# VH-VL binders against Acid phosphatase 1 (APS1): the designs that were tried, part 3

Target 1, 240 residues: Acid phosphatase 1 (APS1), of Solanum lycopersicum (Tomato) (Lycopersicon esculentum) (p27061)
Amino acid sequence: TENLNSHVFPRPLIIEYPEKQLRDELKCTTWRFVVETNNLSPWKTIPEECADYVKEYMVGPGYKMEIDRVSDEAGEYAKSVDLGDDGRDVWIFDVDETLLSNLPYYSDHRYGLEVFDDVEFDKWVENGTAPALGSSLKLYQEVLKLGFKVFLLTGRSERHRSVTVENLMNAGFHDWHKLILRGSDDHGKTATTYKSERRNAMVEEGFRIVGNSGDQWSDLLGSSMSYRSFKLPNPMYYIL
Short names: E, the ipSAE of ESMFold2; O, the ipSAE of OpenDDE; V2, 0.75 times the mean of E and O plus 0.25 times the DockQ between their complexes.

## First folded at step 1 (VH-VL)

Design c5 (framework fv_cixutumumab; at its last look DockQ between E and O 0.01; V2 from the best seeds 0.00; counts 0 for: pae O 13.4 > 2, placed apart)
Fold by ESMFold2, look of step 2:
Structure c5 (fold): chain C 240 residues (1-240), chain A 124 residues (1-124), chain B 108 residues (1-108)
Amino acid sequence: as target 1 above (240 residues)
Amino acid sequence: EVQLVQSGAEVKKPGSSVKVSCKASGGTFSSYAISWVRQAPGQGLEWMGGIIPIFGTANYAQKFQGRVTITADKSTSTAYMELSSLRSEDTAVYYCARDKYYYDSSGYPHFDYWGKGTTVTVSS
Amino acid sequence: SSELTQDPAVSVALGQTVRITCQGDSLRSYYASWYQQKPGQAPILVIYGENNRPSGIPDRFSGSSSGNTASLTITGAQAEDEADYYCNSRDSSGNHVVFGGGTKLTVL
């Protein structure tokens, strides 16, 4: 069988794409895959060569489509669950990058390329104007209507309780069963330890943790894990 | 205190265009969407489109697709709406309003602050 | 036509209770918000979500929803409540905002 392109015809029979260009485009999508599968831990900033990629992903349709898909799948799961009649079935939500978006802050801080600045971030939090993730709001309303108790479990400090409540209510979230923030006894704990201990307390109180929505693996892993976990994408930062 | 200050009234000829401005103050411009809503004399409110200023992403009601352009300038905290190929039925008051939701989300609109409106009159 | 429908007009006797309704399929998925508009003025948000009142809105304003219907209730109607009332929400795709046609409330 004769190769026509090499001996007979002066033009190629098919258009080829440069292999180098394709591998360069895949560098950052591949990096995001390992971030989201918890294969790159710990880390503090996004790779400099992926800064434009992360911006495009976060401000374009990619991020929105993915958070929508995760919350839609969570909603289907929630509808499939046979709830007990004792009011003890719980759905847990994280707050930051789960219910409220800090993307306005990160758009001013190069989408995760800058080392975290807790003083500037606290000023942003105190503004109380973080917008909702709409698909998370939809899921939130669905699980309440289905009869789940909703717990909000956040790494935010108790000193930010009032502004966090104001922000959540203004963003459209109402009627949670309990909002849990870091107290003084939680100072210095990793997020995994802190959230595990609070889930342990929920189980000890007789609650069944059916679903858990969060953007960080520290929201989902550890002790007293939910029956199902739903990981929202967030390539801008990592929390232990 | 959040304020939305709109440009002044305009009288336009059929076939021309109009560009209305909406300057936001007293809040975080980058945290919200700006919507444009018009009201013809004796008629109801009609959403034309909106924009998320920091991302420059605009969406438009189907009726206005191709005739309306909505933009934002983050550095001046100002949104703009331009309507082209004006007709007499485009005579209306044009409002800008702040929407507290982000990402064209599946949440509900929450227009908590409104400009005073800009009257556009299209006459021969 | 609009995806949200409202009765064009309703009346209430002074001091009585009135309900203004807004119907549409998208209200099964999205909450409505309610706006009051007096002649020559911009609209004012009076209820958002199911039943949240902005600061400065009297307690006599409340909201509710069921199925494809959202309702604005005014108890103890007063003369200053005479206005046009609009609902809005997302359309069925979730991509766009839609308003109801408005309801003129007359206080007798």
Scores: ipSAE 0.006, ipTM 0.548, lowest interface PAE 9.5, mean pLDDT 87
Fold by ESMFold2-Fast, scan of step 1:
Parts: structure tokens; sequence; C-alpha cells
Structure c5 (fold): chain C 240 residues (1-240), chain A 124 residues (1-124), chain B 108 residues (1-108)
């Protein structure tokens, strides 16, 4: 009865959101930002309160627009490079969530809310039907046409070599210089250590790592880093 | 067995709309893009647009922007193409086709499986 | 007008080699794919990504590209190869798919 407000503004000065919705939206946007900037401690699953956020990001325009942007920036960089006459300028690509999308698998496993099941994931890998990430396929073709040697460096096991080659070729990838998978000697190593060791070997062979594309910081950081690194987003999982 | 099964022939009046369906059978609907391509009698192939079901994003040829809507229902593995404001020039066979690559950034098209086509006739 | 140009017709004698060409500025950046279409039938993919053959496509079909031109070559043409052939690729923006106007191949 005492609270009458006759004030009318010609336009709102600020937009008021329900406090709970605002907190939930900001919390999940902030979580993804700190994940992508490598500020989060190692983790096994996405926050439960962000399950819908991650799903909508992965299946919606957000993910698509961000992978397109990263690939476009990488392509511009690649075009700016003067390649040597020795054929030793290299671009490295990670495979999973960089060239091939496992989104069909993760759509049946709650987009990162379930603890990773290596047995179930291996069954999916053996099907050999992961689709290409289109923006990465475009970048891949661009760097090949520019004269880069392409190395594919994956955390997949050597036992999956045949199906990985088949999947990559069916998805449109071809003419890579080497496809490097985890051997028995790599068992128990972090991805950072394993991929650093393989990059060290490339440098010792006389290659110059001009570019490197991956969805995990463990694809990009460590020793023998590329001149430029390009990180695709991936809020569904984390690899050390 | 991969198969794309399209809805049956339609006869429509000018100014109406038509909605054609394409059901993926025996293949992985969620792992591929679906495109719509039409062919008027005695004419060539014309791409109308496509959709990436796992991303829910559709992309349209400039000629059809504003008149065509492409959607996908992942639960039934069915893609749809709706064309509005029909004219006699829209009389054609409408094909759905599967692509192993995402259309909007793929670098090259790869239409490896096609539906049999749906004939749409626009006449009064 | 089309962004990809094909000659409307070409002829080849049985057992001889024919080359069907597709021209467009977008082909400087993007690979072409090729489709065969027989009357009353849906197209079938015969070459993709410049020179890759789908399973079941005979070895006599091959693709190549140079500059703004992509080519489909049939070495030792057979009577069954008589059909319309379409190239396709991305437009100059990379955002849309475009088809060539088609080439009718007659096997003499």
Amino acid sequence: as target 1 above (240 residues)
Amino acid sequence: EVQLVQSGAEVKKPGSSVKVSCKASGGTFSSYAISWVRQAPGQGLEWMGGIIPIFGTANYAQKFQGRVTITADKSTSTAYMELSSLRSEDTAVYYCARDKYYYDSSGYPHFDYWGKGTTVTVSS
Amino acid sequence: SSELTQDPAVSVALGQTVRITCQGDSLRSYYASWYQQKPGQAPILVIYGENNRPSGIPDRFSGSSSGNTASLTITGAQAEDEADYYCNSRDSSGNHVVFGGGTKLTVL
C-alpha cells in the first residue's frame, strides 16, 4: 500500500535478470573462459550446473563460430609465412576434436558430464566414422597447398592406426607426411610429455615447426613449441 | 545399409508452401551433413542449402534465402526442406544428399549418397 | 549465371579418352567433385577432393586440377559412361556449394 512508484523511463538503463539465472549463466561462461585460458586445475568432468550450457555451446553456433575463427586466423598466418626451399616447414595437427569430431560419441555421453570411459570410447574409435571438423579440413587443405609438410600427432594408441587412417581418409584428409600415435614406450606419459618428445624428435630431424593446431593445451605447450600455436575450444574434457 | 528415403510427390498451387522430408536409414545421421539440391525439368543441379544436424546450423544459397527453411529432427533421423511462396519456376525434382563434411567450412563437397528425389509440381 | 562453367556437350569414341572440364575462380582455392547422372536417376559421386574415387567407381575415372580449372578424365570410355556429368565446389566466399551447368557425354 505504501509502495507506489510512478517513475517511467523512456528506455531501460540496465537489464535486470533473475538473480539465479544470471548467476548460473555467468558462472558457466566464466568457467569455460578459465578452462580455455589454462587457468583451471586438472579436472575430470564439467560442473554439473553447466551441463546444459556445455551442450548448447557444443551443438549451437558458439562452438562452430569459434572453430571457424581459429582456423581462419591460422590460415592467414600460414599464408604470411615464407617457406624454405628445403621442404622442412611443418604444420602439426592433433586429431581428436581438431580434425575429427567425436561429438556423436559425446552426445550419447552427456557432453563431458560422464567420467571418461576408455573402453566405450575405443569402441567408437573402431567404427571409424568420426566426421571432419569442416573449418579444420579447409585449413588442412590450405597448408598443404602452401607447401607445408603436415604431421598428425595424436594421443590415440598404435593399435588404432589402421582405423584412424581409414577414418581420416574417408573424412577428406590425405597426403600427411607422418601420423604419430602412442606406442608401448609412451604408456603412462602425460599428453604434454608425450607430444613434447615427438616434437623434439621432429626438430632433431631438422624440421621447423611453424604451426600447431590442437584443442588441448597439452597439444601446444611443453618443449619444442611451434612458432605459432592455434587452440580450438573444447569444454567437454581435459587432458594433462 | 545407408539409404535416404524421401517423401512422395506433391502438387501445389502458386503462393503456397511445400515441406519435403528425408529420412536417413542404415547410416549415421548425426555424423554427416544433409543438403538439398533441386533440378528443374531439363535443367542442371542447383544447391539450395544444407544442415549440420549435430550443430543444428543451416546454410542457404543466396537465391533461396528468405524462402527456404531446412531443419533436422535427430530423434527420427529426418531432415526437412520447406519452400514458401511457390511459383511455377519451382517445379522440379528435389533431392536430399548426404555429405561426409560440414558444408559451411568443409573446403569441398562430398555428396556420397542421394535420395531418389521428390517431384514438386506447381500449377493451378 | 553460374560460377562454374562446363561445356554443354562432348563426344568420345568407344575405348578412347575424354576430358571434361570445369572452370571457375573458386577452383584456385577449393577442390572439385564430380557426379554422373543418367536420365530419371539421382546423381552418383564419381570423384571427390580432386582425384579420389569412391568405392565401386572404375579406375578409368580420374580427376585433376590446375589454376582455375578442374578436369574429369575417362580413359577408355565405355558405352555405360554415356551420361550427364556435373562438377561442384565451393563458391568464392567458401560458404556455399555451387554446381557447374553439366556436360552431356555421348559415346559414339
Scores: ipSAE 0.006, ipTM 0.551, lowest interface PAE 9.2, mean pLDDT 86
Fold by OpenDDE, look of step 2:
Structure c5 (fold): chain C 240 residues (1-240), chain A 124 residues (1-124), chain B 108 residues (1-108)
Amino acid sequence: as target 1 above (240 residues)
Amino acid sequence: EVQLVQSGAEVKKPGSSVKVSCKASGGTFSSYAISWVRQAPGQGLEWMGGIIPIFGTANYAQKFQGRVTITADKSTSTAYMELSSLRSEDTAVYYCARDKYYYDSSGYPHFDYWGKGTTVTVSS
Amino acid sequence: SSELTQDPAVSVALGQTVRITCQGDSLRSYYASWYQQKPGQAPILVIYGENNRPSGIPDRFSGSSSGNTASLTITGAQAEDEADYYCNSRDSSGNHVVFGGGTKLTVL
């Protein structure tokens, strides 16, 4: 039997989603937008209804594409800068969800739906097996090649210095100027305050903070802000 | 170490006003927020409002808005709380406390230093 | 304005563990701080930012959060821990501070 409709192009399959699901997706997309643009803060955990959305975003092409675009723009900016001859131009990188991905950890912890467990996270950190964010590694290498001094400014504890160094090196990161972790006196400080103080110290030492890359607004805002800052996406958690 | 020294006990008539002072010593005053918290006899803590001395900006609990005025004098490192139209229900111990993260909108309350409290009694 | 609710009273046997819980919508957005108050004294900060202890606070005090709740846990209660405990956080707007109603802890 000949199919007489062989010349009719079928319409794409329309997948009907439950109204609730579509509504939740829209809510979650909107939520992600406002949190990433620093219009909704603070927040402790991701919305429960957004668990699947955040997962799909983090493991899907959206996250990667956004990371790539941010890193590409940062790279172009870095190339456009006329560096001084004094070697005092600095690029700051955060570590978590900036250079290293903790997605393997969060994949086991519902991608930010769960309240942060510092004990379990410490165990993960101590494994030293966090993979590199590829686009960030590329940017990292580019800024080094251009002649920037690279500062790594992380909220991790000083007690994890060795494992962090090892993890970074194994992930392909080398030749940073300085790695800064939280000391005993930094406990209890907000990330904004802590990182602001560290940037202030850098400026006082004569460095020019030309670029700053981080996944949290607390990486970027405060005192001694960079000439340009680059916010990497992270809808899984918010750091004060 | 920061110390918050409050003014002495007050006895007031209904309808009158009371002004309590809180002087900070032993540390920086202007860069942190001072909050006022009261506690009626046998009752819980109640936040009234706070001020950032450097900016002079104050926030008030909705319950007290229009009836409480919080001010600060940077030169003397002293914060003030004035409560008007006093009622018997305003009988309480009034505390000043330093909130380290008050003006950090992403932060949480952090009252690390407290005054010893000022007893205000409102009676006819 | 957002409210925080606590059980008015709880008891714990000496050396045992007790958990005091605070509930409120604002706790979905903000971490809670906890204060200990003994009769005739000003409150003392014992936990802040979910599970941070100020200097001088024993490690038997810990904090946690889940959903719209925050909890203070005393692991191995001591006699001196008998006091009123208040949770504290920002309201939903973030512009105001709110206290829970307080929990009287009795150590048996």
Scores: ipSAE 0.000, ipTM 0.494, lowest interface PAE 13.4, mean pLDDT 90
ESMFold2 (binder alone), look of step 2: mean pLDDT 89; pTM 0.932

Design c6 (framework fv_cixutumumab; at its last look DockQ between E and O 0.02; V2 from the best seeds 0.00; counts 0 for: pae E 19.9 > 2, placed apart)
Fold by OpenDDE, look of step 2:
Structure c6 (fold): chain C 240 residues (1-240), chain A 124 residues (1-124), chain B 108 residues (1-108)
Amino acid sequence: as target 1 above (240 residues)
Amino acid sequence: EVQLVQSGAEVKKPGSSVKVSCKASGGTFSSYAISWVRQAPGQGLEWMGGIIPIFGTANYAQKFQGRVTITADKSTSTAYMELSSLRSEDTAVYYCARVSGYDYVWGSYPFDYWGKGTTVTVSS
Amino acid sequence: SSELTQDPAVSVALGQTVRITCQGDSLRSYYASWYQQKPGQAPILVIYGENNRPSGIPDRFSGSSSGNTASLTITGAQAEDEADYYCNSRDSSGNHVVFGGGTKLTVL
């Protein structure tokens, strides 16, 4: 905020905020920390008092910087791996808030303050217009160049396969080895269970899960965990 | 299919201890938390605590803290619940249940698989 | 509050819809899970999260939440649905699991 009398009054060295705002900021920062470090889960919606905080985080530089940091580290790790000659080394990516951003949707739905609406989200998915997360796209391309087999493991329904493929390709993603979506037999399973089972199947097929990138802990934890996992930030929602 | 097999019924005197076992099969035991829930005759379900086998760390309901000990043996895929200083009001069916999700003992994670229960009777 | 409250008993006519509600401050922040229990049996998970239904659970079971409440809805109640229903979630501290008192559902 520009002060109309900025030429008359010097800028204060210390910006004073209302006590409530400072408290809320601290509360929300702490909340985000504990949820991202998997110390608080599961949670249904973001705290009401953190609505503005989450919005500012998601649309501001903080989210981008953290995504960049995680992706950069993942890239360095990928480069450090001695891949086998058998082409069995795998990197797994989630899709939502990992490769594709649903921020346009959540911007209209209060950034996680609202209870998740399956119908409305499905409509969004069916549009196939989710943008790429730039840093993730970079990482994606890097791991492909290094010789990793890329598996896409998403909680999206099989009925959305075509639109998901189209969206991914339009966003710049291609040459994945396999895209896995929820089939009819996967209904009712937690994401952790579902994705664990899929990873188990990969391992049984002889693949080595070397890297795993996802925005949810349910992407990363469970059976057949990756040699190294990378948790992308997502304070908007939690998937079991 | 995941199965939880619990130890048999127990009859105990007041002041004694009981240890109930819960053996898991058909899944990855170390990846899921085990919770213990009891139900007194004609009463509701009561959470006692849980354990994450891979870490061996347990959490307890405040009501039972200091009196209950939950442990797990990864090698045998078996969880244990020991309740000491037994009272008549501890007479109940004790259930073990798997908590869906990796490394989650508490919260709103569903208890997706249950043992058949172990009846513990405390009487003089 | 670290407790969840349920109505002790509700009834529904065969083929009709019934909603069982769980209330507690913790439900503002945390999901609820719902369990069906019949006499002499262990509880069975029927709904978890917002509206997730495990395999084998009929589609007439659904879940919803609003404010400090979570609800289990049976659309088209069947005779076999007569049972006790329990909700659970985290307490207000988020450190423990709590169960509701249970609701006895009678199908008329």
Scores: ipSAE 0.013, ipTM 0.522, lowest interface PAE 9.3, mean pLDDT 90
Fold by ESMFold2, look of step 2:
Structure c6 (fold): chain C 240 residues (1-240), chain A 124 residues (1-124), chain B 108 residues (1-108)
Amino acid sequence: as target 1 above (240 residues)
Amino acid sequence: EVQLVQSGAEVKKPGSSVKVSCKASGGTFSSYAISWVRQAPGQGLEWMGGIIPIFGTANYAQKFQGRVTITADKSTSTAYMELSSLRSEDTAVYYCARVSGYDYVWGSYPFDYWGKGTTVTVSS
Amino acid sequence: SSELTQDPAVSVALGQTVRITCQGDSLRSYYASWYQQKPGQAPILVIYGENNRPSGIPDRFSGSSSGNTASLTITGAQAEDEADYYCNSRDSSGNHVVFGGGTKLTVL
């Protein structure tokens, strides 16, 4: 707490000038931080003033570097776990923006600036051509090799089971132990409620949920939470 | 609407290098990978490698490891393939192709758009 | 030789059905994609995944797989279908691309 030496600074000292420049440079970065710390839900579109920022983050090195870092930490955790010998240790993966990237779709929809359109998104899903997130594929293969059961828990509908399986296999994902999609009895549930209920069922069946990788807080929060959760970044959309 | 425009034909001497460009237009360059495929006269398609521009990561077929360098410039939406130590067997048409996604796992996704090819002739 | 094996040539009578095959051990785990190449032209994608057609590909083109074999089927073959056809997929390492040797389709 001390006065600045006025012999080396102009008078008056305008601390706001450097701070204003920093605020302009950081306004979208700080928005993304608040999004990723789950402080802005629910929201439907990215801020218009951050559209260019989100595009550059998603298509530049930032997004990949963050995905890689989260996946690397998850891999280190997975290697550190002493698995039981009963085959009951599970790693859960979400699908969209966790294993499969919908960036090709979102690049045509301004990276989250457009209100989500279920019909157009379903057309994209039905093509079955979403690419893998490579760091997630490597983590996926590693946890299988380490002896985890791998359960895929997605908010996609059961009507898309066939194309989702085909997309996952073409993207390089094989040998999952369960693929869980929304059935008709899940209509109207929030993703948090839906995913919590399915995790509860896993625990009731005697599984231990050791790791959980997902891009949405709804993948990770709720009941029967994993021992460790790994939140992948995704500022393009929010799912309650 | 998606278009890949390749540089023109090249005639090269053995032992030299060639650099072929591939400019993408009408689509999102950074959302996809770019592969390079060659075809010798009367022969089939041979994958050389590719690059993921969003990550800057290149992968090379074992046959070409150490002789091929693949790069991308996002600001111009252009990928490049440079093949060094040319031999007469390198005479071929060289294609660039867009891969329908981005990740480190090659071969999982189709090559959905192709350039017209660049003929490289290696002769003394 | 390639990890993916295709017959070098196949013929079909105009209006008839033809099947072009692609065999390899990696196809037990991974789907193939199919490309058409006409003389002097670049390849074009005709089938990917199991049986997905890009926009603009006629519905007479279809794909299937069983065991270590992927197949491209053309029903009602037309003169314009005369071309070389290539499959590709992941190689045995799982990390690289491999193409089949190609099949020349002649429409009689």
Scores: ipSAE 0.000, ipTM 0.423, lowest interface PAE 16.4, mean pLDDT 86
Fold by ESMFold2-Fast, scan of step 1:
Structure c6 (fold): chain C 240 residues (1-240), chain A 124 residues (1-124), chain B 108 residues (1-108)
Amino acid sequence: as target 1 above (240 residues)
Amino acid sequence: EVQLVQSGAEVKKPGSSVKVSCKASGGTFSSYAISWVRQAPGQGLEWMGGIIPIFGTANYAQKFQGRVTITADKSTSTAYMELSSLRSEDTAVYYCARVSGYDYVWGSYPFDYWGKGTTVTVSS
Amino acid sequence: SSELTQDPAVSVALGQTVRITCQGDSLRSYYASWYQQKPGQAPILVIYGENNRPSGIPDRFSGSSSGNTASLTITGAQAEDEADYYCNSRDSSGNHVVFGGGTKLTVL
C-alpha cells in the first residue's frame, strides 16, 4: 500500500556503458562530432584513446563518404547560383586536406596523435607529391565550367609557392585566378585572422565570395565570409 | 620509375571467372588509385572500375556491377580485377593504370602509367 | 555507343595541322583527357585538363574546350603521330568514366 501523501521521486537511471571497445568508439564518435561542429576548445593532438578510431575513419569509407557528400552538396549549390555578368563571382578553396591530401604524411605520424612537426611536414611538402581528393577535383571542374573565378587560399608559406603550383598541376588542378600563400607580414597570425584579411581584400577589390571550401573552421569563419561555406571533415588536427 | 606489372594471358571457358593482377613498384602504393580498362579486339576503350587502396573503396561501371570485383593487397602492392560469368564478349585486353590521386573515377586525373595489358580469351 | 562522340577517322598531310574533336553533354561540366594508342601498345596520355601536357609530350600537342566540345590539335603533324586517339571524361552524373569511340589519324 502506498501513502498518497508521500511524494516519491524515481531513482536516476543507472548509465552503463557497453564493453570497453564500444565505449571508446562512442566517446570518439562524440568527440569527432563536437570537433566538426566547432564546439571544442582549441587542441593540439587527438585524444590518445581515439587514435585507432581516427585512423580507421581517415583510411576507411567514412571519410570518403563524407567528403563526397560535402562536395556534392557544394556542386548543387554552385549550379543554383545566377552568376553576374562581370566575372567577379568567386569560389575559394583551401589547399591542404581540401584539394590535396596529406594522408601519406600522416600515415607515418599517427593521424594526429603526434604533435605537429613543421620541419618534417615541410620536407613532405617539398616533395610535391600530395594526391588530389577526387570529390574536390570534381567540384573544382564544375565551378570552373559554371564560370566562377577560383581563388586558392592556403596557410602554406610563400617559400613553398613553386612546389605547391607543381603539385596542384600534377594533381589535375588548373586555371585558378590566384594562389594566395602566407607572406612575411602574416607571420604569427592565426589562420582565421590571415584568411579573413585576404577575403577582406578580395571584397574590397570588388569580388563576391559565393562559395568557400575548407577542412578547418578557420578557413570559413571570420570576416567577409562566403554566401555559403562547405566544411570537409578533418579530425586529425586543428588550426586556430 | 613507377612500373605496373600485369599477370599473364588467360584462356577461359564461358561461365568461368578470371582474376587478373597488377603489381605496382617504384612508388607509394597507398598514395594513388588503380583503374581497370578493357579493349575488345577492334573496339575502343571501356572503363570497368577502380580502387583507392588507402580507403579500401572500389567503384564499378554500371555495365559490370555484380560481375566485377576489384581488390587491393597493400602488403604486396598488388591490385586485382576479378570478372565472373564470362561470355565470349569478354574476350579483350585488360589494362590497369595508375590514377595520380584519391579518385575511383577515370578521366579526372592524368594517368601517367599503364600496365602492358593482359589478354583474356573466352572460348570453348 | 558512348556519351562522347568522335569521328572514326581523319587524315592530315605531313607538317600540317589537324584537329580531332570530342562532343558530349558531360563536357559542359568536366574536362576531357586525350590518349594516343599505337597498334599492339597500351594508350599514353597526351593531354589532361584543358591544355596540360605530361612531361615528355611534344609541344605540338594542345587541347581546348568550349561548350559541349573538346578538341585535340596537333600542329605540324609528324609521321609518328599516326595512331588512334581517344578522349575520355566523367559521365553526366560525374561518377563514372566515358570514352569516345576513338579517331584513327592517318598521316599522309
Scores: ipSAE 0.773, ipTM 0.886, lowest interface PAE 1.2, mean pLDDT 88
ESMFold2 (binder alone), look of step 2: mean pLDDT 90; pTM 0.936
ESMFold2, look of step 5: ipSAE 0.000; ipTM 0.480
ESMFold2 (binder alone), look of step 5: mean pLDDT 90; pTM 0.937
OpenDDE, look of step 5: ipSAE 0.006; ipTM 0.533
ESMFold2, look of step 6: ipSAE 0.000; ipTM 0.403
ESMFold2 (binder alone), look of step 6: mean pLDDT 90; pTM 0.937
OpenDDE, look of step 6: ipSAE 0.005; ipTM 0.508

Design c7 (framework fv_cixutumumab)
Fold by ESMFold2-Fast, scan of step 1:
Structure c7 (fold): chain C 240 residues (1-240), chain A 124 residues (1-124), chain B 108 residues (1-108)
Amino acid sequence: as target 1 above (240 residues)
Amino acid sequence: EVQLVQSGAEVKKPGSSVKVSCKASGGTFSSYAISWVRQAPGQGLEWMGGIIPIFGTANYAQKFQGRVTITADKSTSTAYMELSSLRSEDTAVYYCARGHYYGSGSYYKPLDYWGKGTTVTVSS
Amino acid sequence: SSELTQDPAVSVALGQTVRITCQGDSLRSYYASWYQQKPGQAPILVIYGENNRPSGIPDRFSGSSSGNTASLTITGAQAEDEADYYCNSRDSSGNHVVFGGGTKLTVL
């Protein structure tokens, strides 16, 4: 019907976008964006409507292109750094979904749609067969050649030390200065708290944390942060 | 100081429902899970389930799946446990406690603070 | 199996050492936590993550594990240690929190 209100008011000064129907690909792309930018945290499982999207991303060119880009940017930063003569410049790497891929495990567990089963995941870990992420292996070798000390800082339990060492070596990683896993004293801590405490210890020992690579914000945030942090994508799971 | 304050004792008829509350004070409500543990007279402790307020969904023991509902109200820092279809064997002291582990070693908290308990008696 | 087993009762003389055990297949993979409960009171956490003590818990309490067995040790038992002790961990599926049946400690 005819507008009965004769008052004319100016529109507010805001940006307007065309109204268009939404497509499932855009819904899942935007979900992944907010997850990777830490705008949706914490979360337990991927949205069911995005299961196919996440699978295609993880096994397709999208994931590979993004980890390649992160590693390339990290390498350029590493080359730009003037290292001290004291051997105290450190690069920290997370292990799972940073150096080693658990994609074979997640391919049997719907790429993040299933609630995490740590019993089944631990069985997979004990196999010691996780493949290297090629772009991370390249970065790892590059920072070693540049003279960085490498610390590996993982949420894996100390009880998995031997198999983790063998897996890393078989995947092509070598010559790390220290591999730090969760001990009994770290039981019950969030990854953010645990990794912050280990970085604090490194700083107290006189190390400079120049770079830090990880797939979770909990690898990168907290106290004693690196000069530069490099976050690999991981839409399959979230760690506090 | 962290404190968990539970609602008062309840007497219920078989087939009814009971809803027990647990108000947290001191510390960060959203960052910790709240678990519910019951103890029948002269019996041991039995974990029923828990909720992590940040996630907004609860995790339940298999035995109680379908009968228990655990919820949280972040604005009042209060967790609730509702148990339906009550039987005489549900007569117990019901405790809330702060903590739970959730599928990952990176997110685990033992039950470090406990409420004083709420006695629920189911009798005909 | 999918449950944690404890002996229902144990006694110790004042000032002596006692070990309370908890057995279950899941303990090969997961640490046990231990809770003390006195009559009419809520439980309190005494050990977590194998051998960590919360603030305020005396150092006479310690934890250990080997294979499918976790143990709570009290060195130099005191009268106030008389209580029920419960172990707590995951079941064999790893998806549930389970308690042992409890051990009544009598201090003679």
Scores: ipSAE 0.006, ipTM 0.426, lowest interface PAE 16.0, mean pLDDT 85

